# Miniprotein binders against o43075, part 36

Target 1, 293 residues: o43075
Amino acid sequence: MNALNKIPFTRALYHFSRFRSFTTSGWIMSGHNKWSKIKHKKSANDQARSLQIGKLSQGIILAVRQEGANPELNMRLATLLESAKKISMPKSGIENAINRGLGTAGSEGSQVHFIEYEAMHPSGVGLIVEAVTDNRARAASSIKHILRNHGASLSTVKFLFSKKGKVEVNLPPEKRDSMKFEDVLDDAIEAGAEDIVNRPKEYIDEEDEGEFLILTEPSSLNQVAHHFRSKNYEIKDSRLIHIPLEETAIDVPAKDSVREDIQKLIDDLYENEDVMFIHLSILNSHFLPILDE
Short names: E, the ipSAE of ESMFold2; O, the ipSAE of OpenDDE; V2, 0.75 times the mean of E and O plus 0.25 times the DockQ between their complexes.

## First folded at step 17 (miniprotein)

Design U5 (at its last look DockQ between E and O 0.48; V2 from the best seeds 0.00; counts 0 for: pae E 6.4 > 1.5)
Fold by ESMFold2, look of step 17:
Structure U5 (fold): chain B 293 residues (1-293), chain A 101 residues (1-101)
Amino acid sequence: as target 1 above (293 residues)
Amino acid sequence: SPEEISRLHDKIWELYERVMKLRDEIWKLDREGVSPEEATQLEDEVRRLYEEIFRLIDEIERLQKEGLSPEEARELRKRIQELEDKVRQLEEKLRELRTQS
């Protein structure tokens, strides 16, 4: 009895390979470009550093809230702690973020709220904006203002998406020359993954992007991530995402004014201190990078 | 009046949190193989609740600026109570579905 028998790996391979070009086309990747846009827009001053620390702190809060403070059981937290060390985030700041993630269990006073704002852009692209805030009025006012400035309106769009786990990995360093996609596929099947896609190197732009994107059921995310770690893969990212449904996803071609409009909207949203992730009902937005021209 | 508006505001945000939890539970049931028709019906109900929540938030913010009359307060309390009743009904329905084989 093999629970892995229902994983649609051939669908992922077929989809990725059929639509690939090695030429940049300006695709948008939901939620995946937040660190790059933060750094790009703010790299010239101390405001960029503060925002980077703030976003990392919010990531830790969210990860702890969802899966607990034990990095042995919470791969997303483990990955975020590694990122915190790389940017020399103060140890006191890390501990504060962990404590705030735990705070719902009995903290008097300030509460951390997880809010999803659902909206529709005039182009027909749906957005899910995930926010983490201790001030709901500020978050709601700011995010609504940004949405309205871009012509978007609050409306439920969840029906355009499916919730999945995502694990981004690189090959084990000692096996980089000897392993092929079929070997990674075998490991994904053993781990209980739902799907896998091979990302061409030219589309790997961020530190949290890997050579392979593995999709999981939400409840299996940590199990799958730990399985790949046990096989000595480098874990680049591990988190929950919203995947656009193919039946209703919009194909936003390169050089279309809609793409530029959406890019401006997501850039403004990511600059907001409370915004964590943005998911778009754009075809393939869960695994294609945003390519800057 | 300001204290009443604050109380209504807090209540609608509490209901927002419950609706988002319902949405998450429906996603879990959909992936566990619950009947597609039942999952679709539940999703439609949650969409209507979400939209009503934000209509109420906008209306409360508007009336906060204009002042809240006794008539308007009664209408808002009624709409919020109706919303809470629907949320509770969905919460019960999902609890029943979680215990079924």
Scores: ipSAE 0.073, ipTM 0.500, lowest interface PAE 6.4, mean pLDDT 74
Fold by OpenDDE base, look of step 17:
Structure U5 (fold): chain B 293 residues (1-293), chain A 101 residues (1-101)
Amino acid sequence: as target 1 above (293 residues)
Amino acid sequence: SPEEISRLHDKIWELYERVMKLRDEIWKLDREGVSPEEATQLEDEVRRLYEEIFRLIDEIERLQKEGLSPEEARELRKRIQELEDKVRQLEEKLRELRTQS
């Protein structure tokens, strides 16, 4: 009778404002990583591979521009380089992307721009579409065309979000059988994380997703990522994200038609070469995958 | 000319990026507790700038399909310049607020 009172959940609740256990009811649309969606829908066609390589190149350029070309110091770059290896991206392509990020590419290198397009869908779902492009006019025209095809329009929607750091990690390979969630919580607290979510393996659809999603203050992202790396965790992703505010987030499971419409919009946006990441004002969309069909 | 429309389109998206940065900086100041009333006023001004940007984008895209008359080009240049001046004023106000804090 006595075994139920194991206390450790209470201490984590004091330091983490929002311990969310994955309940099965919360299947909400993850902001799909740019890399993973291209894998699942299109057969290994040369076009899909080219799109992936192009997107990785743009990601590398941006990562280098923001935090430099050293993968030991730039955790986002390190994750992108691992993704590039996984898809067998040519070394010359990686080197060219790094050089473009450093501004050392000798041609009057078309200035790369990072743009966040803000849009509202007729369902009330807000979108932030991150794009990296050397041609603002082309990117804008193409993205706006896709938005319009789904009834979405440009609108201010960042007020529906909070900017946070996100680190996705897997357990150290040597500790997979011995380490518990409680140990990961302690490491997250020690690192100065704000929150942690344990993603069940059944919800890891993407090879670049981690079992644990750690949320941080934007200024603490690099510190937290380095702390987990120092403890031999496998860093799957490290980035700034827009998290939907709970007060204004749409609960999409209650609206199946909305889910389908938003999924089609997201899919069409990710087919665009300049689109890097999409944030949705959907509840828990920052950590839950969208559609197991 | 198609070149003029392209230049206007590039300029409006440049202004969009500048306004986006302003918004992010205003939200940072608000979170830091620096002058909540001023932050709210600046946010309202930023919202108005976004609305004008979206109107101009729609107009430029329409004219890209229909063609741009010299009169329409003059009007768009005028509106874009007025917008750029407002963006610059907000950037200056924000710098002043940061130096006072």
Scores: ipSAE 0.079, ipTM 0.547, lowest interface PAE 2.9, mean pLDDT 78
ESMFold2 (binder alone), look of step 17: mean pLDDT 81; pTM 0.787

Design U6 (at its last look DockQ between E and O 0.61; V2 from the best seeds 0.00; counts 0 for: pae E 4.5 > 1.5)
Fold by OpenDDE base, look of step 17:
Structure U6 (fold): chain B 293 residues (1-293), chain A 101 residues (1-101)
Amino acid sequence: as target 1 above (293 residues)
Amino acid sequence: SPEEISRLHDKIWELYERVQKLRDEIYKLDREGVSPEEATQLEDEVRRLYEEIFRLIDEIERLQKEGLSPEEARELRKRIQELEDKVRQLEEKLRELRTQS
């Protein structure tokens, strides 16, 4: 008597519009966290460490500015503080970043700006480059120079994306051997999430990536993140993202040359101190890593 | 002066950020179904603003390398002011639409 038919897919289909099982065929470039990518490419020299610390500092400033300085309420801040601990960021640097985010750093000249630079690559790939800077003119000139070096130009591209919340989680350590995907799915439904993707371990290149990617409405992000935290999940990341629209997203696996060109552009952008995150109009780029061959 | 061109550069990027916020708010109104026709018109106006911003950025960057004459500075200030006035008008229209909903 074939026990195969208890696919709990029917209940999940009502609440989640898109169950995507990772099929092995879709190696697509993820929007990478700037802090994790620097670890892999540059030998742990003082310059790479300084760049990582700078980026985390900017991230902390922005997180505090948006949702306050309490890591119990600000899940994005909590994740950034954990990343700061992992790289042994000085406590004074963290405190300074928090204070700058609160606007208590008394110099008028220290205003931090969040800017999204929109660009189009000649391949048809749209980019949204998130930057945090105290100098708009410098940041703009530097980022535009990098874009031009790769043939990209400033353009309106947000119409190629949908804004969503993203929570990345690992299973509770105490339940790692007992919990199934179905249990995580039930928790996601209960939390009010829109979708869930199980990322295979072979696609987790970064220590700050989660095994499960939970998608939410932008307004539900904090609620969903807190719900998973209350169930003792390990929260790896919590942020607003731009997800490529499927109808206009480029399928890059069919264009190896485009993949290489975009990878070089992304790498050069992430070397810039002001760049925080890059969104691509590439299909599934929001959850699939760029595997270096 | 190098200081004048830097000020113009800062101003154009400030306007860029304001237009981005304006666009994001228009997209929110469109999703809420408040006024599809008005949202479409506002989106077209925003697109024109982006095009002008990109032209001005390119011109400022060119002049940063070549030098800025008093005449060119006057023309850039004029175009940036005209752009700022348009941005302000759209911000006001959007506020009016929100108060009517």
Scores: ipSAE 0.249, ipTM 0.664, lowest interface PAE 1.8, mean pLDDT 79
Fold by ESMFold2, look of step 17:
Structure U6 (fold): chain B 293 residues (1-293), chain A 101 residues (1-101)
Amino acid sequence: as target 1 above (293 residues)
Amino acid sequence: SPEEISRLHDKIWELYERVQKLRDEIYKLDREGVSPEEATQLEDEVRRLYEEIFRLIDEIERLQKEGLSPEEARELRKRIQELEDKVRQLEEKLRELRTQS
């Protein structure tokens, strides 16, 4: 009656193999200029940069509170610091965020709360909205208002997802011509990863995103991330995520306005300063963009 | 009243977070060998807590539009306190079940 009897060996192997096959399907499903991250990069301005700095600050505070201020031991912090460097976040701002994270239960105004708002869209798509805020009531009011404007409502939806670790990587520059997917797969297996996904460069911005998505048990996230770092991969992201369960994930046709409605909702949510990440119960949404066709 | 509404909002969302933690703890207990019947009972208790939380959110939203009287504030605080008592009781129950496992 232990946990091992609840997960058949054959099901685990099928899952791993199935993830590898989705790489080619992603190419067929999308046009590259409609990716939401591409649109945000094209519209970047002083307001967008200021929001990005604010979100990085909140992420750093949380990461330090959770796993400490040493980026050699805290991979999430390490990736956030690299992102902060890319956008030229002032060093004093980084130091302030680290100090706020280290301040054990400082003044009430400096305490950071990590909250996952669960919601359901009228289409049946579930959302988990990750927020980091020093003011629960303000964040909740703002996020609830955005949800309501799109017809969504608070609802328990976490059962539609599985919690996993995600490590996004790119090959070391000196090995990009010599390494293939099979080499990365071997490294992922050695690291103890559960799954790996490769997607075409058309779907990614190599400056901000990884070509390879490695999925892990939550407890193995740092171990896997350190393994890839030790092999000189460029680590683009290391975090916990919720991936949609295939059994209940919504498969919305590309020519359905539901995808457009969901994209508008998530765009509005990301404009909120407290929103850090959004998980959707749409099939393959953890490695493919939401596209309107 | 705006400051009272904000404080009540913050408390409801604190309880929302605590109930989410309880659900995660129940999932862990289920994996560690709690009987299926006990796991189902615990999940039903969490479901009822979520239902109460969502009702309180709806009520606060209504009162934000109409304005909050002192009597309405007292009743809302009472309902929130009753909810918190139930959350604490379940938190203690899970703590005891974990040590008995």
Scores: ipSAE 0.258, ipTM 0.691, lowest interface PAE 4.5, mean pLDDT 77
ESMFold2 (binder alone), look of step 17: mean pLDDT 81; pTM 0.789

Design U7 (at its last look DockQ between E and O 0.62; V2 from the best seeds 0.00; counts 0 for: pae E 11.7 > 1.5)
Fold by OpenDDE base, look of step 17:
Order: structure tokens, then sequence, then C-alpha cells
Structure U7 (fold): chain B 293 residues (1-293), chain A 101 residues (1-101)
């Protein structure tokens, strides 16, 4: 009976603003990586593979443009290269993406643009749609068409979000059986993280998701990611994200018609070649998967 | 011409990207506690710019389907230029605020 009470919750509470235990009640649409979702829904046809390769290529271009071409220094690039390897992306495609990110490939017409489309759904759910495109007009027309098909319209919604760093990690392979959550928490505190969430294995639907989600200040993202790497954690993802503010976030139950409508919208958006990531003003949507199949 | 409407469409989305960057920088200043009154004014100006951008996007997309008259093209160019001038003014104000901090 007595052993459960000694979680030293007291020290963690001083350094982390919010210790969230996964309560089963918060069904949240995770911002899914564009490439991981396509794997689960469509049979591995040539079209789905081409779309995945295209998305990874765009991701690599953007990562290189933002933080350079060295995967030892650019943790986001390192994660994308591992994902590219996992799907057997051609080496020539990776090299071309890196070169485009460096601006060494092609004329003025080959410029890649990062665009965040802000939209409001009729349900009151705000969306930020991250896109990477070489054709702004095409991307805009296509994304706006998808939004309209679901009744959504362009609107200012960034006020519903806080920008944060996110690092997703798995335990060091050599310590999987010995490390506890408390040990990961101590490493997160030492790294200068703002918060940590332990994602249960049953909620890890994507191969690129980590068991632990570490939240950081945007300026601390690289520092925290490198700290976890130095401790031999497996870095699954490292990126800037928009976290929904709790005060304005919508709580959408798992079996709500609103959830189904939003899921269809997200699915259609992720079928678009230019769409990289989607943020939702749904409570806890940054770490929980939506659909229990 | 289809080419003219495509150019206008590219220009309005370029301005949209610039406004997004301005907004992100204004939010950074807000978090840093820099000039709260000036930041509030800048946020209101950004909101007005977004509204105008969305109106122009809707109009351009309508005209892509219906065709663009010379008169409509002239009016759109005028509105886009006015918007670009406002964006440039805000970019300069933001640079000034950063140099004073």
Amino acid sequence: as target 1 above (293 residues)
Amino acid sequence: SPEEISRLHDKIWELYERVIKLRDEIYKLDREGVSPEEVTQLEDEIRRLYEEIFRLIDEIERLQKEGLSPEEARELRKRIQELEDKVRQLEEKLRELRTQS
C-alpha cells in the first residue's frame, strides 16, 4: 500500500509550470508530421510514397534554410534525415533538397517560401497551416479551396496560441529498463526545459513520435535538444510549435461531430503537397492523437 | 490578362508573409515588455492589414474565375500598392523600436 506516495512532486512543481498527467479525458488532435500520417491511411501506392518523399524534401529544404546543413548542429535536419532513411528516400533527392535549402540550386524561380495560413473553422477551432512551397499562388489557391470545402475561412488566430519549442525523445536504448520518469524529469530540468509530458505507449501512433514530449522556450529549443542527445536519448522530433492557450482552447470530445469534421479537414490538408504541419486551438492537441480507431 | 492576375496573386501572398513576420516580431516585443502602448497600436494596425489582405485575396480569386478587366486590374494594383506602403511603414517603425530598446 505505501510505495506509491513518494513521487517527489514537490521539486518538479517549482521548475515546471504544469505537470500534466495524461488523464484519459483529454482527447486531442496531435499536430501530426505530414509524412507519418500518410503512412497509415493510404496503401503504400506510388502516389503516397511520392507525396511522402515530396514532404520530406520540403522539410529538409526548410530545415537547412533555417539552421544550416550540418545535422550535428541542426537537430531538426538530423530527425528529417532519419525519417528519409526509414522510407528509403533516394540519396539524390536528399542532396537536391539540401542544395535547395542552401540556395545553391537553381535560378530565382526556385525560391522556396515558408507560409503560415491562419484559418477559423465554423466550430470555433482555429488552425495554423504551415506550408512550404515554390509557388505561393498555387499553394494559396489549393489550401484555401480545402478550407472552404470544410466551411473554414482565413482569419487571424495566432492569438489563440503560444509559440514554444518541442523536443520528442525516447529513452536511451541501454537504459530503457532502468530509467524512470523522474530521471527524465531531472534531465529536462537540467537542460532548462519548461515542461515535460510522458506519453503512454498506447498514444504513440506514429513512428516519429517520442515517449516524452519536452516543451521549451523557443530560444532554448536547440540547447535542450542537444542536452538530451548528449545524454544518449533518441531524438524523434525537434521543432518550434504553436501550443493552444488553455484559456481559449476548445475541448473537443473524442466522439463529437466537431472532432470528425476537423479530422476530415486535417486529412484533406495533409493530402496537399505543400502542407507541412497543422496546429489546432484544441486543448492539448500538441501531444495527444485524436482517433482511437 | 491571366499573367497580370497571377502577378497580383503572388504579390498579395508576399505581403501576407511580410505581415506574418511583423506580427511575430511584435509578439516578441510584447513578451519582452517593450513599449506596451506602441505595441498595442502596432497590433491593431496588423489586424487591419490582415483584414485588407483577406479581402484582396477573395477578390483576386473571384476575378481569376470571372476574368480581369483593365479597370479592375488598376484598382487591385492601387490597393496592393497602398497595402505595401503600409507594410513598409510598419517594418520601419519596428526597426526603430528595436534600436531604441
Scores: ipSAE 0.114, ipTM 0.588, lowest interface PAE 2.6, mean pLDDT 79
Fold by ESMFold2, look of step 17:
Structure U7 (fold): chain B 293 residues (1-293), chain A 101 residues (1-101)
Amino acid sequence: as target 1 above (293 residues)
Amino acid sequence: SPEEISRLHDKIWELYERVIKLRDEIYKLDREGVSPEEVTQLEDEIRRLYEEIFRLIDEIERLQKEGLSPEEARELRKRIQELEDKVRQLEEKLRELRTQS
């Protein structure tokens, strides 16, 4: 009993046309994944690799603390382990991070804290900066300092966003030539997803970005991610995110100096070892880059 | 002392997280269409709480570098306690508003 068979034909065409035309029609600002600019800006030197390993370690610790050490049940951990493999993170470092996540939760000196810093840029763009740190005072001071250097300040901005689950996938490699977009859409509907976005391949620059971005209710994230994995999709990312509300999202014209200013702020924030991800109140920033390459 | 400054910093960040939770509850009330006038007032109160939180963070960072006298510690504890009292008042107001629907 396939729920798609009960959807009116015009509704199915709307979903198909919406994703295709939106994806291919133009360039829209996007937010950044946690460490991609570090690799490109610094040409993957030893400092950049050390920073990437440190952030992966903190991410693994947090993921294990939140949902356990079994990658079959903890999709966030599974995607972090794949990222660690791709940058050749030492196995001992991975094991240490998992052990820290499993360790005694009562030790205050060994705790890793997840914190969301809310800020406003002078352009009117809101930011939510996700941080994972073992030193809250240091993280707060350094992030506030970076914000001040760019004219931004801590401010309430969460009301500009909606919290969603995000699953980023690539097509199953064995079905790449035979699988149609309608099949991916059918799988997304069957999984209980809210939305699907086809990212143009020229914008797949980050290791945690996929051909398709699947949006879910927060409580359905793992269910949807496991459904796609059960269909042999490559899972690139599975996490909670803040999506800009379309009503209040900033639509900044291409080639505006605001795009450059925001990019510089984001680059500086991502150089900080405690910063994991940044959400922006810029239209479509959850799947498109701020600057066109 | 460094330990005292760390405890004050932890307390102010605890209050920050409670204010975020209050804002999330206000957002839910707003989406449900409950008491639009009261939502506006609560949002203004939240903004004032954030302003005081950020001022306290600035002061704690300064004292971390310069050292903390007993008088300065007492004043910071007083300001943090006043902030916590205000946070509790808003938590109580939201509970009352949620019950009345």
Scores: ipSAE 0.000, ipTM 0.356, lowest interface PAE 11.7, mean pLDDT 75
ESMFold2 (binder alone), look of step 17: mean pLDDT 80; pTM 0.774

## First folded at step 18 (miniprotein)

Design V1 (at its last look DockQ between E and O 0.76; V2 from the best seeds 0.00; counts 0 for: pae O 2.7 > 1.5)
Fold by OpenDDE base, look of step 18:
Structure V1 (fold): chain B 293 residues (1-293), chain A 101 residues (1-101)
Amino acid sequence: as target 1 above (293 residues)
Amino acid sequence: SPEEISRLQDKIWELYERVLKLRDEIYKLDREGVSPEEATQLEDEVRRLYEEILRLIDEVERLQKEGLSPEEARELRKRIQELEDKVRQLEEKLRELRTQS
């Protein structure tokens, strides 16, 4: 009898109780898709849209390269394609991204590279910056320049993190009024998830984000994502993430100058076209804004 | 030339990616319990390579601002080739470890 590592029911409730003290003011969670955050920048100008399309294109290329071009099997690709539809990304752009991911873009197509830049901020906050680029030298120069402008430098920081799977879901539309968190928890346990977090509604962008964050072993990510899909959950995101280790994670109060400095750094990094995702060695930064204790 | 610096940077970042992949694969082997001692040795070698790459990144950026002489360019190419050879050796060792497990 395999001891079902039962997610302690108490842990999910404990996380929920901790969420009630969160003020919504001003923290960009590292665990969110970049495109949702770009929308919240008031400059809904053509540049922001172009940047969003570019990042979705890069995401599609990477997703296809990693897990193939079938959205029925590649849950990350499926979520990216849905996001592309929501922003009215041109079909030609989507097709080009898929083709570049498959390597079928003719011999003239610049090879796309996935790079994780590791950096340390003077505050002791470690960063992992995921980038997708066709020009390593340009991407490196640009990202390093941004890091330096905030006093950060390239450093080994991966030891501050644990690699996990993350599935982000909303309730099945037909069950939104009837399902409870306990039902979602049972589904997460059945799927073989390690943990589940119910995010407060005030922290959710309903268009691009899920109410429930399910954490998995990296090898179980696809299985868990498929399990939730089979139960008609709306899959908002499916990806590997770096979760800060509790032992070494920085606890940054919401009103701390460090939070403001890190937020500015993150904002500047997210304005870079090659940057796809940022992981922070800040406690709970993968699912929660930094809390004022 | 700016073009030569860009080529050197591209090669350094290629090595950076390869070293990161090596590290991730070694961590996977360690988690699988394949060979703790060999994994530790490989981790130390990968760490050293990573640090050498970071130094090269900083040096090339300095030279990008100051200018790159033909002699400096030749020396950088040599150092990059030496790193590439080391990375290749580690990739081969890792393949051997996977086949023995």
Scores: ipSAE 0.115, ipTM 0.594, lowest interface PAE 2.7, mean pLDDT 79
Fold by ESMFold2, look of step 18:
Structure V1 (fold): chain B 293 residues (1-293), chain A 101 residues (1-101)
Amino acid sequence: as target 1 above (293 residues)
Amino acid sequence: SPEEISRLQDKIWELYERVLKLRDEIYKLDREGVSPEEATQLEDEVRRLYEEILRLIDEVERLQKEGLSPEEARELRKRIQELEDKVRQLEEKLRELRTQS
């Protein structure tokens, strides 16, 4: 069987139609890019820069340990190195992270752990908090403290999600004016992708996110990512992700107090140096912000 | 001592990770034709282990604030070891079920 036969045409059209309806809603038509506005808030803050560099370092360490130090073979590392260049991370910091991933300089206590903490907010929103840390007890204590401050508690919530591969891409620069969504869809089908989403440009973080989000079976992530690279797409991200199940996801705009409470919790969690990503059981939270103001 | 507490917390959180992985493994077995009765029994055991881990997390935090006596440290190590033994037993059981099926 061909991998291309794993993405039903009707399924792709359904997701495309739903995405189109959402992007034409009144709140989308306001034209505000909330994530971009947050990032444009004067980034000269030394603490914010230091935090971002620290998280990139931890990501590089883990990526190198898992798939090696060769960016041509290790796509996760390649995307992390591109992010490090965009934020002007010092080359010595990058080299140190790679060496720690290889186990060379200062090997004792240099091992990092990838941990997923599962929690439930009082509103019924489930959270999966991804962390990368070289100190399990410190990370756990800090994250639990933040959760407690917001009324959340450790609880199993993975049943609210589906595990998928995610590849985010931009069109090849030389083909941006000549390629259409249908061309990207054809490439996704050929690669064996499960789904494709066209993210509204006003919500794209141009440093880390792509215009097209390609969803895959977890085991097909590498195959799909290499397929798009072989066609000269710009790969912005390639990773595993937890996507909220639609039947149990909530619509944040329908409950304003929940929207505000969750955003405060998320902001506090992301200020923790060990927290890498947060998955929420909120409709479309894997590609849209939960607040648009 | 602070070193003893840190070591206990490291072990408890390692067991947290292992129990969640067991939950995921049981889900895979259920999908692949293990009887509903066997899956339910395994799910119940994992739930009990998870609940015990949460209790240990809270107990260690309480004793960290109040001060940990040598006797209390010995009792915590015993409870953690018993929990780890149960986790290992369940990990072995799942390995056997995968090979038999």
Scores: ipSAE 0.604, ipTM 0.854, lowest interface PAE 1.6, mean pLDDT 78
ESMFold2 (binder alone), look of step 18: mean pLDDT 80; pTM 0.780

